# Designs tried in a protein design chat: VHH binders against NADH-ubiquinone oxidoreductase 40 kDa subunit, mitochondrial (nuo40). Part 1

Every score and structure here is a prediction.

Target 1, 349 residues: NADH-ubiquinone oxidoreductase 40 kDa subunit, mitochondrial (nuo40), of Neurospora crassa (p25284)
Amino acid sequence: ISDVTITRTGKPIIRNQGGRSSLGGHTATVFGATGQLGRYIVNRLARQGCTVVIPFRDEYNKRHLKVTGDLGKVVMIEFDLRNTQSIEESVRHSDVVYNLIGRDYPTKNFSFEDVHIEGAERIAEAVAKYDVDRFIHVSSYNADPNSECEFFATKARGEQVVRSIFPETTIVRPAPMFGFEDRLLHKLASVKNILTSNGMQEKYNPVHVIDVGQALEQMLWDDNTASETFELYGPKTYTTAEISEMVDREIYKRRRHVNVPKKILKPIAGVLNKALWWPIMSADEIEREFHDQVIDPEAKTFKDLGIEPADIANFTYHYLQSYRSNAYYDLPPATEKERREDREYIHML
Below, numbering starts at 1 at the first letter of every chain, in headers, positions and changes, except where a header shows other numbers; antibody chains aren't numbered by Kabat.
F, E and O stand for the ipSAE by ESMFold2-Fast, ESMFold2 and OpenDDE, each averaged over both directions (binder to target, target to binder). V2 = 0.75 x the mean of E and O + 0.25 x the DockQ between their complexes.
[cut] marks letters that were taken out.
The coordinates of atoms that the task and the answers printed are left out; those that the model quotes come from them. Centres of patches stay.

## First folded at step 4 (VHH)

Design y10
Fold by OpenDDE, look of step 7:
Structure y10 (fold): chain B 349 residues (1-349), chain A 122 residues (1-122)
Amino acid sequence: as target 1 above (349 residues)
Amino acid sequence: EVQLVESGGGLVQPGGSLTLSCAASGFTVSSNYLAWYRQAPGKKRELVAGIYSGGSTVYMDSVKGRFTISRDNAKNSVYLQMNSLRAEDTAVYYCARGYDDILTGYSYFDYWGQGTLVTVSS
């Protein structure tokens, strides 16, 4: 038994029987689906019976993707962020579009402007052209067009552009995210020496990627989130130093912290970023170390979605246990507390 | 509070059948991904079957054709019908709520039941 629901735009949606909020019958395009956050929203949508369109770049063709579950509901389309036609092909049949594209580092091929502004603009234009029902654009914490950080500035400008093209755009500003494939916990755990310029004193509210994914899903179900801006952040404020300490404790290793003046490290990072095709350090990342998270009190939050965000402190064992050397397994077994905190279990199907 | 409570485990002869039940509270089963896992002594926990919110199901290869996962929305419960049981099916069976990564093949689970023991022996 299917239920027919009329969307905000007057389109009939056939929902599969079962659950409070079934999005069955929807077609969703997720730009950035292969990223950390993209996985969660793709999974959630697919499980609800949605057709999920996954635009992918050539570079991802080299990645082995094991699509499981509702296989018939996942469509992969090759696209180029600079190719309008490919973007249009990705969205032309969709009722909802997610733009999760937004690297926090520039590449040889793409600048922040290319991705956060021009790319976003093209996506928004496609959304408007094909009269897509919902557009959800993921931005960043501290998005500010006047920011000294190019990342924050371009993210903010991207917000402005997409809203100008599609006023009903939902904007999401997540705090730094943590999870299994984050660049927060794992970055700290993987490096032997941590180079910093601000003594790791930058403050922010790290947010669980799973919570963000849930929020993005709920936004599709709630038309009241159209034209709204959400800031999604964790329940507690941490310095990078505090998080680093947690990481060190968890993996039973101490990382050496080397603080280098910004005037020296930023140019070095700039050269490295241009020389290397993989992200190590960027000049802009160094600059961001000098910016605490600023929360907009007027923005909506997890609370507005009925979501209680998880504290990063409860997930350190779960996400970092693999960094413990075999030698340390001879050390005291996981405490009862650690076991309790390990509420998430990850396995291969 | 989210809770999962398994029941239905017990001793069964090879070739026999058993139905496991998982009663969920604190959330709606039909709106979530639910799965059955099992853990045999000395072995790692493994996925047995999963049911998506949309009703689609997934099974491990060794149980395909023998096991069936289903749900009753009215009872907010998930079931595992196990037929043609084998000695190698002996394990503690757990129900869990979670997510599976459609791209990587990983599954993430945030809530687990206490487990129910299934022993297949002559």
Scores: ipSAE 0.018, ipTM 0.354, lowest interface PAE 6.1, mean pLDDT 82
Fold by ESMFold2, look of step 7:
Structure y10 (fold): chain B 349 residues (1-349), chain A 122 residues (1-122)
Amino acid sequence: as target 1 above (349 residues)
Amino acid sequence: EVQLVESGGGLVQPGGSLTLSCAASGFTVSSNYLAWYRQAPGKKRELVAGIYSGGSTVYMDSVKGRFTISRDNAKNSVYLQMNSLRAEDTAVYYCARGYDDILTGYSYFDYWGQGTLVTVSS
């Protein structure tokens, strides 16, 4: 049975009740939908019956998106982050917009400023122009306009710009995310030699990508999240060294750690980033090794959403089993807790 | 601390009904994926029913139309209404909180209750 809900801007939306869809009247645009987090939010919204508009740049990345389930509609629209008209076409019929666009490294065609500040500005302007009910902008942990890390600095300036244009923006700052096809666990597991500049001593609270996706879905309908800033992080602080040791234990391989002074490694990373078509590392990533996660005690968290975030230590077997050699592939999980839960692991589709 | 406590099990004749309850603490049931599993003696645990944060539900084929999963946000509880019970429904029923990995099709359940026994016999 459908029901009518009135949005913050006074628009009526019809929602399905008592069934497979509770968000069936909403249309959502997700910028950055092909990324790790984007794939989760698109699929969560589609499962809830939303019409999901996906702006895309590259036909290849479009094919990596798949929607599970039989509810909702996915509409793909080609866009260019520098083309205001294409951005406006992407949002003009939506009542919620998610901006997940961001880069860990600059490319030949897009600097950090081009993506995190100017791109975010153009998206926020389109959101404001079409009076979209809800705008959710994903920033980063350690967002600080004065940071020595260009990534953190541009993320923070992007926050300021989008909020100046659309004051009711919900800002989300996820900690480093782990999960399926992540850039945390898999980065450590995929190499023989781990090259670092800070001895892997940086500290942060890794967060499960599924928990972040759940939070983003809730922000569509939870009116208390409008204009708020959320920092979304896991329950326990780890160093990269501690995570690396968990990875080595789980995959039955020991990685060699080579610590190279920043003065040497950072210029090399900068040159490799510019020279290679697929960057291995960037100068900014090396600088980020010297910055621990800093938690803003005034920001809202998973607690304010009623979500209990997962501990990365409980997921090493689940995400890393494929890195084991054939001789070790079938051995049980290295941890007692994950080993017990693996015996009860069940397919849901 | 996350905890799940099942109740409502017992002895029922074939064709009868029972309502199982799962009281949750340490998290909000409306914001999480919760499921009922059952395990008969000598068998693996199997999914019976699940409820997603948005309220949509899933059921195993053998219980569709007979069982209904629901929740009560005020009591922070999840329920399984079991109708038209059969002898094959005899099992220990577990409430679980999980992570639904839509992309891989796997669900991982990190918290389980102690279970409540349901016996269906003449």
Scores: ipSAE 0.014, ipTM 0.442, lowest interface PAE 7.0, mean pLDDT 81

## First folded at step 8 (VHH; from b5 with Y99W D100E)

Design d5
Fold by OpenDDE, fold request of step 18:
Structure d5 (fold): chain B 349 residues (1-349), chain A 122 residues (1-122)
Amino acid sequence: as target 1 above (349 residues)
Amino acid sequence: EVQLVESGGGLVQPGGSLTLSCAASGFKVSSNYLAWYRQAPGKKRELVAGIYSGDSTVYMDSVKGRFTISRDNAKNSVYLQMNSLRAEDTAVYYCARGWEDILTGHSYFDYWGQGTLVTVSS
């Protein structure tokens, strides 16, 4: 037994009753599906019986999707963020599109502008062209077109561009995210020496990746989230110093902290960023240390979705226990190979 | 607040039966992947059974045919019916909420219960 429903834009959605497919029926394209957040969304949607289109680069052709027969269909499509045709092919059959593509560091191949603005623009154009029902664009906390931080500025400009093209776009601004494959807890825990410029004084509300994913999933089923802007942040404000201390306590190690003035470290980071293809340190990252999270009181939040966000303090053991000497970890993070592949993929997007 | 609370553990004779319960709060069990894990002394924690949002289930090979995972949406709880218990089933059993990465097959869990001890002994 299948039910036919009509989307906001008048497109029919077929939903099957029973099993994992009982709530499905959507065809969703997830740009950035290989990331931590993306993988969660893909998994959630697939298990709900949705068809999930995964745009990917050539390097990921070897990845075997472990999809059981009772899951939604997963479709892999090769794409290039700079190739309009490939983007269109990725969205032409979809009624919902997620854009989760967003790096927090520039690469030799892709600048912030390339990814956050031009890439987003092409995706939005494709969404509009094929009259996709829902477009959910993931931006960032502190998105501000006038920000001195290029990351925040380009994210904001990306928001403007996609809204100009597709006014119904849902914009999501997550705070710094924590989870199994984050660049927050694991970035701190994985290094012996921490280099900073702001003495780890920057303040923000870390958000659980799973909560963000839940929000994104829920938005698909709530048409009232169209054209809305969400700021998704955790329940408590922390300094990086506080988080670092939590990490030290959890992993039973004391990391060396070296603070170097911004005027010195930022240029050095800039040079390193140009010299290295993998993310270690960037000038923009140093700049971001001097920006506390700013919450827009007009934006919607987890509260509007009925979600209670988790506190990072409750998850330090769960995510960091593997960094303890001789500690058993039941759910280890991605293998080095997987992480490398992810990094390569991210650098290519 | 998300919480998982296990109950039902205890001492049972070989061949006996036991039902474990996991009461969830802060989320709907019907919309999430839930799993039972167990950890015996000196051994690694291992997946015993999982139930997906669509009621599909997965079991470790050694418990197939003996254990059944189920959920009650009204009670927002997950259960593990254990039959024909063996000495090797002795462990602390944990309930967890999570998801499986369909790209890698890696399971992720974000919330765990405190565990309940199951001892199978004559």
Scores: ipSAE 0.009, ipTM 0.320, lowest interface PAE 8.1, mean pLDDT 83
Fold by OpenDDE, fold request of step 18:
Structure d5 (fold): chain B 349 residues (1-349), chain A 122 residues (1-122)
Amino acid sequence: as target 1 above (349 residues)
Amino acid sequence: EVQLVESGGGLVQPGGSLTLSCAASGFKVSSNYLAWYRQAPGKKRELVAGIYSGDSTVYMDSVKGRFTISRDNAKNSVYLQMNSLRAEDTAVYYCARGWEDILTGHSYFDYWGQGTLVTVSS
């Protein structure tokens, strides 16, 4: 029994059990392509022979993307999330759009609202305006418009906005991701002193960034995923403490753990966020420590995609082995910008 | 539970052909990167061929033109067709699920089969 739904643009969406269609020859725009998750999806799409449009900021003009292979075409387009015209230009020729843009910390220049709601809205409007066939929007675990955590609240509001504009939007809610450029394993491994408020007792199901990338790729070829919400999480629940212990074991170092009550640390972090240009600790990040992952049993998961997610415990060596030889630098972790600037070439294939 | 089971190994004469099969369970082969590896006695395990979710393939230089990796989605299986076999192709062949990292260029694997022995001898 196949249900046929017609999109706003008149495109038929065929929903059936196992309804993976090989449409081939797609042009895909990937907002957030330079991020941890973006590089994997771009690679996968390019390998499939897709044309991949990569919107980039001026700051990245010096970066050379090396695409190895004759199968896919990569197109770089300058854009600004606040510039509607630049967004439209990025999606104008695409039949699929990915929005992977998400910041885990607020900056003086960009609030969570600016990125998660207003930015997402502009992208969705462009998608609708140019009759893009598929829109895949990456949100977050624990997305809740009523959350006390601004990150979760704004992510949820972003979901609502994009669905209101483009009802066929696929929403993806990944758990905290681990990989080479994550803010989980590397955040823990890169510091001598770990400062927390919840004693690292928060629980979640870490998910492998590569698995998430695979899921996103598959969604392109599966019309059944249109208008669906996916929660993508790993196979096991961990506390941050457990993960921290794994990190210590893997890097052969013992990190000092300092726990400061939320009532004290959150205000301090708030002041620092206003005073400092680099993200050390945000008040919202402290708040997030007090939120366990909540799984929606009604949401789609990796199982619906035929993907078995990897356990973080099996991959700590692969991602953390470099820390065994490195002395702890007392310097604050390089900002995302600094990390990006130091990368002369991004290998795409 | 994820499982990979290889079959099809055996004794073959030089110049002969053999097809290896890998039956997968617990995941869809169409959605994952799969690879064939081989390990000869006293040698390191090496990548022979890989197939990506988009049907792109990669081969070791020494087997290019002789070996072909493919998949059957209906049977949830991956195959390695080996033609023009040589003595140096003698090894235990393993099927694996994994991925290639674009940043490092390295391939990572989380599940392996038990292996199947291929012996090329006169």
Scores: ipSAE 0.037, ipTM 0.504, lowest interface PAE 4.4, mean pLDDT 84
Fold by OpenDDE, look of step 8:
Structure d5 (fold): chain B 349 residues (1-349), chain A 122 residues (1-122)
Amino acid sequence: as target 1 above (349 residues)
Amino acid sequence: EVQLVESGGGLVQPGGSLTLSCAASGFKVSSNYLAWYRQAPGKKRELVAGIYSGDSTVYMDSVKGRFTISRDNAKNSVYLQMNSLRAEDTAVYYCARGWEDILTGHSYFDYWGQGTLVTVSS
């Protein structure tokens, strides 16, 4: 029994009931596929029998894309975020595009503006040019064009730009994500000394990366999510301090916490960020410590998708067990170099 | 509140068929990963079948071709059609909501039903 579903733009998708291969029909481009969130959505889409187009840069080792999808086709395309032609080639055959590209810190080569605004703009233009059916743009919690934090400001401006180009864009604002290779649990667990400026008092609702991935997948199958904005956050509010305590308990190590005033640490971080090619800390990250999560009450949430998000407290063992003993992981621990690379490019293609 | 309630268990003869039902509340089955587990006396709980949000399915090897997991979105329920039942299929069957970690291949579950007993005996 084949079920015919019509896309928003009127294209018929034939779904065959009963097999992994029959459920697919979409061709999806995933910008940022090599990042933490990208890996999950790629695998979900592939498992659904979708063709997944993965734009990649030569510098990014295909290292972590465990394509478990025997059922879907994965197509790798070389691209450059600054190269319009390469972006167009990536989306021209797709009926859905995901933009997961983002940076947590600026680099010498890429500013927040370059990635969050200009890069997003080019992607949106390509989406519009080739009349792609769905565009899902991943932004951030606290996206605000007037924010003192450059990260939040540029993410918000990116939202505005893509929505202006493609009004049907689904905007997704995830809270800080936890999971494998996150910048939350692993960032805390990987260091002996924690340097902060706000005493780890910032509050937010950490969200499971798997739940976010599930939401993104669901959006593909629900046309009502077009033109909508989603705030995806976890069920409980935590301070970084509370999370840090959980981490200490889980890894059986007590980390040293040093709090340095913002006026002192921010300039230092700024200099380091410019001097070093690998991220340690950035001035903007320090600024973000002084911003609690603010949720837009008008935005849709996991509830609208019928998803109950998971509490981070239930996952500390799962994600941090490797810090106790290497014995539990069949996979060799990531080298320091690999970790650095992953941190630098975790949200970038 | 999230709840899962299983039904449909009972006594069946070898070679017979049985359909288990799991009624979900508090979330949409269409948007979540759902699975059937079973636990036989003295044995560990094991995954029988799973269904993803896009209706992709996974089965343990011993039940492939005999069992079918499906969902009804209108009824917000998940089903396990069991055909050609064997004595070795005797167990308490549980419905669970969860997720599969695609990086590790492990499945995790946060909510479980009370279970329904399936007995296959001549």
Scores: ipSAE 0.021, ipTM 0.455, lowest interface PAE 6.1, mean pLDDT 83
Fold by ESMFold2, fold request of step 18:
Structure d5 (fold): chain B 349 residues (1-349), chain A 122 residues (1-122)
Amino acid sequence: as target 1 above (349 residues)
Amino acid sequence: EVQLVESGGGLVQPGGSLTLSCAASGFKVSSNYLAWYRQAPGKKRELVAGIYSGDSTVYMDSVKGRFTISRDNAKNSVYLQMNSLRAEDTAVYYCARGWEDILTGHSYFDYWGQGTLVTVSS
């Protein structure tokens, strides 16, 4: 006999019995599915047997999304963030919606406000219109409507708008994420000259993308997460300088650091960002260098989910080995865990 | 402090059954990737079965249909039910917690139990 589950909104779902299909009656929509985090949550949900609806806006990004199993169904729907009907089509049959859409930089066609506030508003209104059981909105660390950084300010205003429309929303504020194809470890490893304005002194708690994906999957079925705000961050505080040093040690290369005053670099980046259609160093990214991560003590964390977050220091080999030259490629990992294990078996000192 | 304690190993005849237990502390088994690995003498450690936070499971080909991984969230424990045991199943079985990189198929495990020996022989 089928297992019947009553959702938070009182809707019955008949779940399929079977070894791999614990969520087989659920339909999930994931906005931002082609991004770093999105690919993890889509694949996690598909492995659990969910039908996963993936709104996409261009065929190139659609091609990069890979699903490793047949337990769930993946449904691709063309959408436009400014087209309310396309958003409604994306969510109308779903019992959970994830909004991961965000940008690190504005473009000619999309400002931070267009994406983080107006886009989030339209998604939340569609969620409310169809009485979707769960809405999980991914914001950012340092979300603050009064921030000097437009990114943090618009993320915070997006949270407020989404929560006012759908009070049951789960808000997720990840710290800077590291992992496969990240914009942290790989960004530092891929350049010969590191251009900064704050001497790489900003502090934050980098978080493993896999841990964030795990938390997002749990939020589908963990009723205690509804209406809550989660800040998801790693166990240890680092400066960008400390992370850059770890990168240099792991890849056996020394990056040159060039620190340029904000008064010079920010205006140049601002003009270049508006003139180009793809990402380069942005004016807002330069301003963000001057803001340490601020932990909200009222927010829930990985502890409330029973997850022990990973330390970035233990993953540098796994993500960065490919950046080594041939002379160093086969050398052992420089990770603290590997060094600790090697020391345990030394016969002589 | 994360800790994993295995139990339930022993000697069993071919065709018999055993249940291995892994008691976890310092984290919720409901929210984590848990796996059983085994290592036979002279062999590399190999994945036997894994269970994801959403109850999806994976099994190595040779144990599909014979072994079942499960968890009990109230006892914060993970189990491996082993049926129709064969001589080649003889190994030390380890419980592990970690991360599966679902995009690459690789796993990283940061906490391991001490292992429990399973011997299948006449």
Scores: ipSAE 0.088, ipTM 0.500, lowest interface PAE 5.2, mean pLDDT 81

Design d5
Fold by ESMFold2, fold request of step 18:
Structure d5 (fold): chain B 349 residues (1-349), chain A 122 residues (1-122)
Amino acid sequence: as target 1 above (349 residues)
Amino acid sequence: EVQLVESGGGLVQPGGSLTLSCAASGFKVSSNYLAWYRQAPGKKRELVAGIYSGDSTVYMDSVKGRFTISRDNAKNSVYLQMNSLRAEDTAVYYCARGWEDILTGHSYFDYWGQGTLVTVSS
């Protein structure tokens, strides 16, 4: 027993009911493949037998991806987000295109608008030109064209532009992601002093990067996801303070929290971003601390995909054990975590 | 809510066979890593068999060739076919759901069933 899904252009996608999803013979393009989420999508698609086209922007990112790309069939092609022809060459033979490109901060060469709006526009135009069967565009939680945060505003405007060019686009809005080499748990664990402006009180539903990767892979073959908007978030709302407390407990270290009023810190970050060729913090990042995640009740979620998202609280040991000090061996075990791990956790050797 | 319900346990003679079933709800077995564990009285739980998203399987050495893990995506269920049973296989068998981290190669488990007792006795 097998299911056959016919794409908008008549090209079949075959899924066997026996449980193994085979995407053999299909070609996928993944823009933003070197990022945290991108590495998961590339590897999931390669394991399923896809040929994965990786547009890359510079040799450093290419070298990094080659180390992580030995899991499957990967084709790398040089591209420039401002060069329409390079984008077209990246997608012209693909059955599906994923756009994961985004930045948490502007650079001297690329503004938020350059990346989230104009870059997304060029990718969508190439997708439409070559009549690619599926286009999946990754936006962000809190996408709102009227947001005080330029990141959220440009992500929202990017959604509008992409949807206007290719109405069948699947839009994905992930919450802040945790996982291997993340910028949430590891960010909190890696510093002695946590510098904030809102007392770490912002609320959101952190989402496991593995669950987001699984959702994106499913969107290739699940034609019910076309034209839809998905908000992908974890099962429980946390403040950054609550997450930081979990981190401190897991690594057996206390971090000093330094809270500086936004009126002081944001202008300083703005000046530093202009003065330095590499940012250490951004004004927009500070502003985002003052905005809780807002859930769109009309958007589809993990439930619509049959995925039960993971709770970050159950994974702190798994992602943070390398941050434990040697003093852990001189102190009594963290009994609650160790009892839970003895019951639930097994590594395969 | 995620639920795992085991069934199919019972009393069986040495050399006999049983099929354990794990009915899953709240998620698709086709998209997840599932495993069977067992726990004999006074012992810690041990992995018996696992099936990855993508149908790769793993078995503990003592059950290779005797046990087979499989799944039925239409019924959203995972099975453990146990043949040539031995007294040492007596235990409570648990179904567990986890996830596979493709980048690190590790598997982690966050949901467990209630267990089903298998007794092998002559």
Scores: ipSAE 0.167, ipTM 0.550, lowest interface PAE 4.1, mean pLDDT 80
Fold by ESMFold2, fold request of step 18:
Structure d5 (fold): chain B 349 residues (1-349), chain A 122 residues (1-122)
Amino acid sequence: as target 1 above (349 residues)
Amino acid sequence: EVQLVESGGGLVQPGGSLTLSCAASGFKVSSNYLAWYRQAPGKKRELVAGIYSGDSTVYMDSVKGRFTISRDNAKNSVYLQMNSLRAEDTAVYYCARGWEDILTGHSYFDYWGQGTLVTVSS
């Protein structure tokens, strides 16, 4: 009933076939598993029958991780990004490693450099030490070592370090992600006053988190992805202003936009980040508003994976209906595509 | 442009078998969630079978053990093998492509075929 699959390095994997997926049998480590994207990839791997190793730091977040499908193959391991032994124990028996760890803002304990460069370095060193078959490293759009934004600069330097240590690394650069519990649609819908510095004019191609999770799952078995760099972005370019208007239209509310010059807002964000225990806004985040997404025409994309990425405009009702007041809750979706789907939808898994 | 084209419908006797085909273009069936739905006269569409990108499958209770969903990645096609057909299986069968939100359990279907009629009658 069990079959054997040979990894890229010739290592045999014994899969427990008993009505389970033929893709199962791998042992996968997912750093950053509690985040939005991490929950999707962990659940996809578990459904395939993989053994999933989840390094965690915060015991509270461990209890919120929901895994569906082939449960009982999830192994939780406490780790510290600065503790090389804990990282090595997390990867030592794994066939593939996903590194999704990243931080949108620096904290007193962890800078961008600590997370995106040194943390990634330690993970890559552990991957190389144990000759792990596949390493998938999630970077970011606009990764550029010369960027004025520390986030983008450290992500780029992390790519360089990881690839220097493990040349076969798959680099993934997602655009800003939308979806369940995102930091894009939800962020715009959840506040009455949107505070910005660039008039919401920055342009990017928002990407559905489900599509990114699907791509990461495919990289488990698609050996053509080794050593490649993928930029994963949605089909259409939007400004934040255009997305905000779609959000307001869908929720039947008008969110106030307050634009403050960068010279004023950046220092204030820096002081708030230093003063607040749980900072919401950073100086780097304000600077990122002034950088449009730059698409690398040489990078591989969803097309190379055979995936047709979703357009954010077609999902506003699904993700935003809950923000409507009771008076407007039952109104139909604002988009024609979602209105059509809503009339025909009867599936429940 | 994404397209789904069903074929293989027709008239069959009770206890007979039939194979439905769904030819896809504009995306890879290997990387997507595909499903067969059916709609009996005067009823809403209902899920019959689905196949995930990892080849995991799902079936409605009344067809388990009788129907098999499969795909051929080289031909970019999805199939529904229907065995031991019953009169209650008479319906228009639709191929659909969509997303499953594994965290919420909901499915979203953005593309549908035109449908193929299956009639089970003596």
Scores: ipSAE 0.220, ipTM 0.590, lowest interface PAE 3.8, mean pLDDT 82

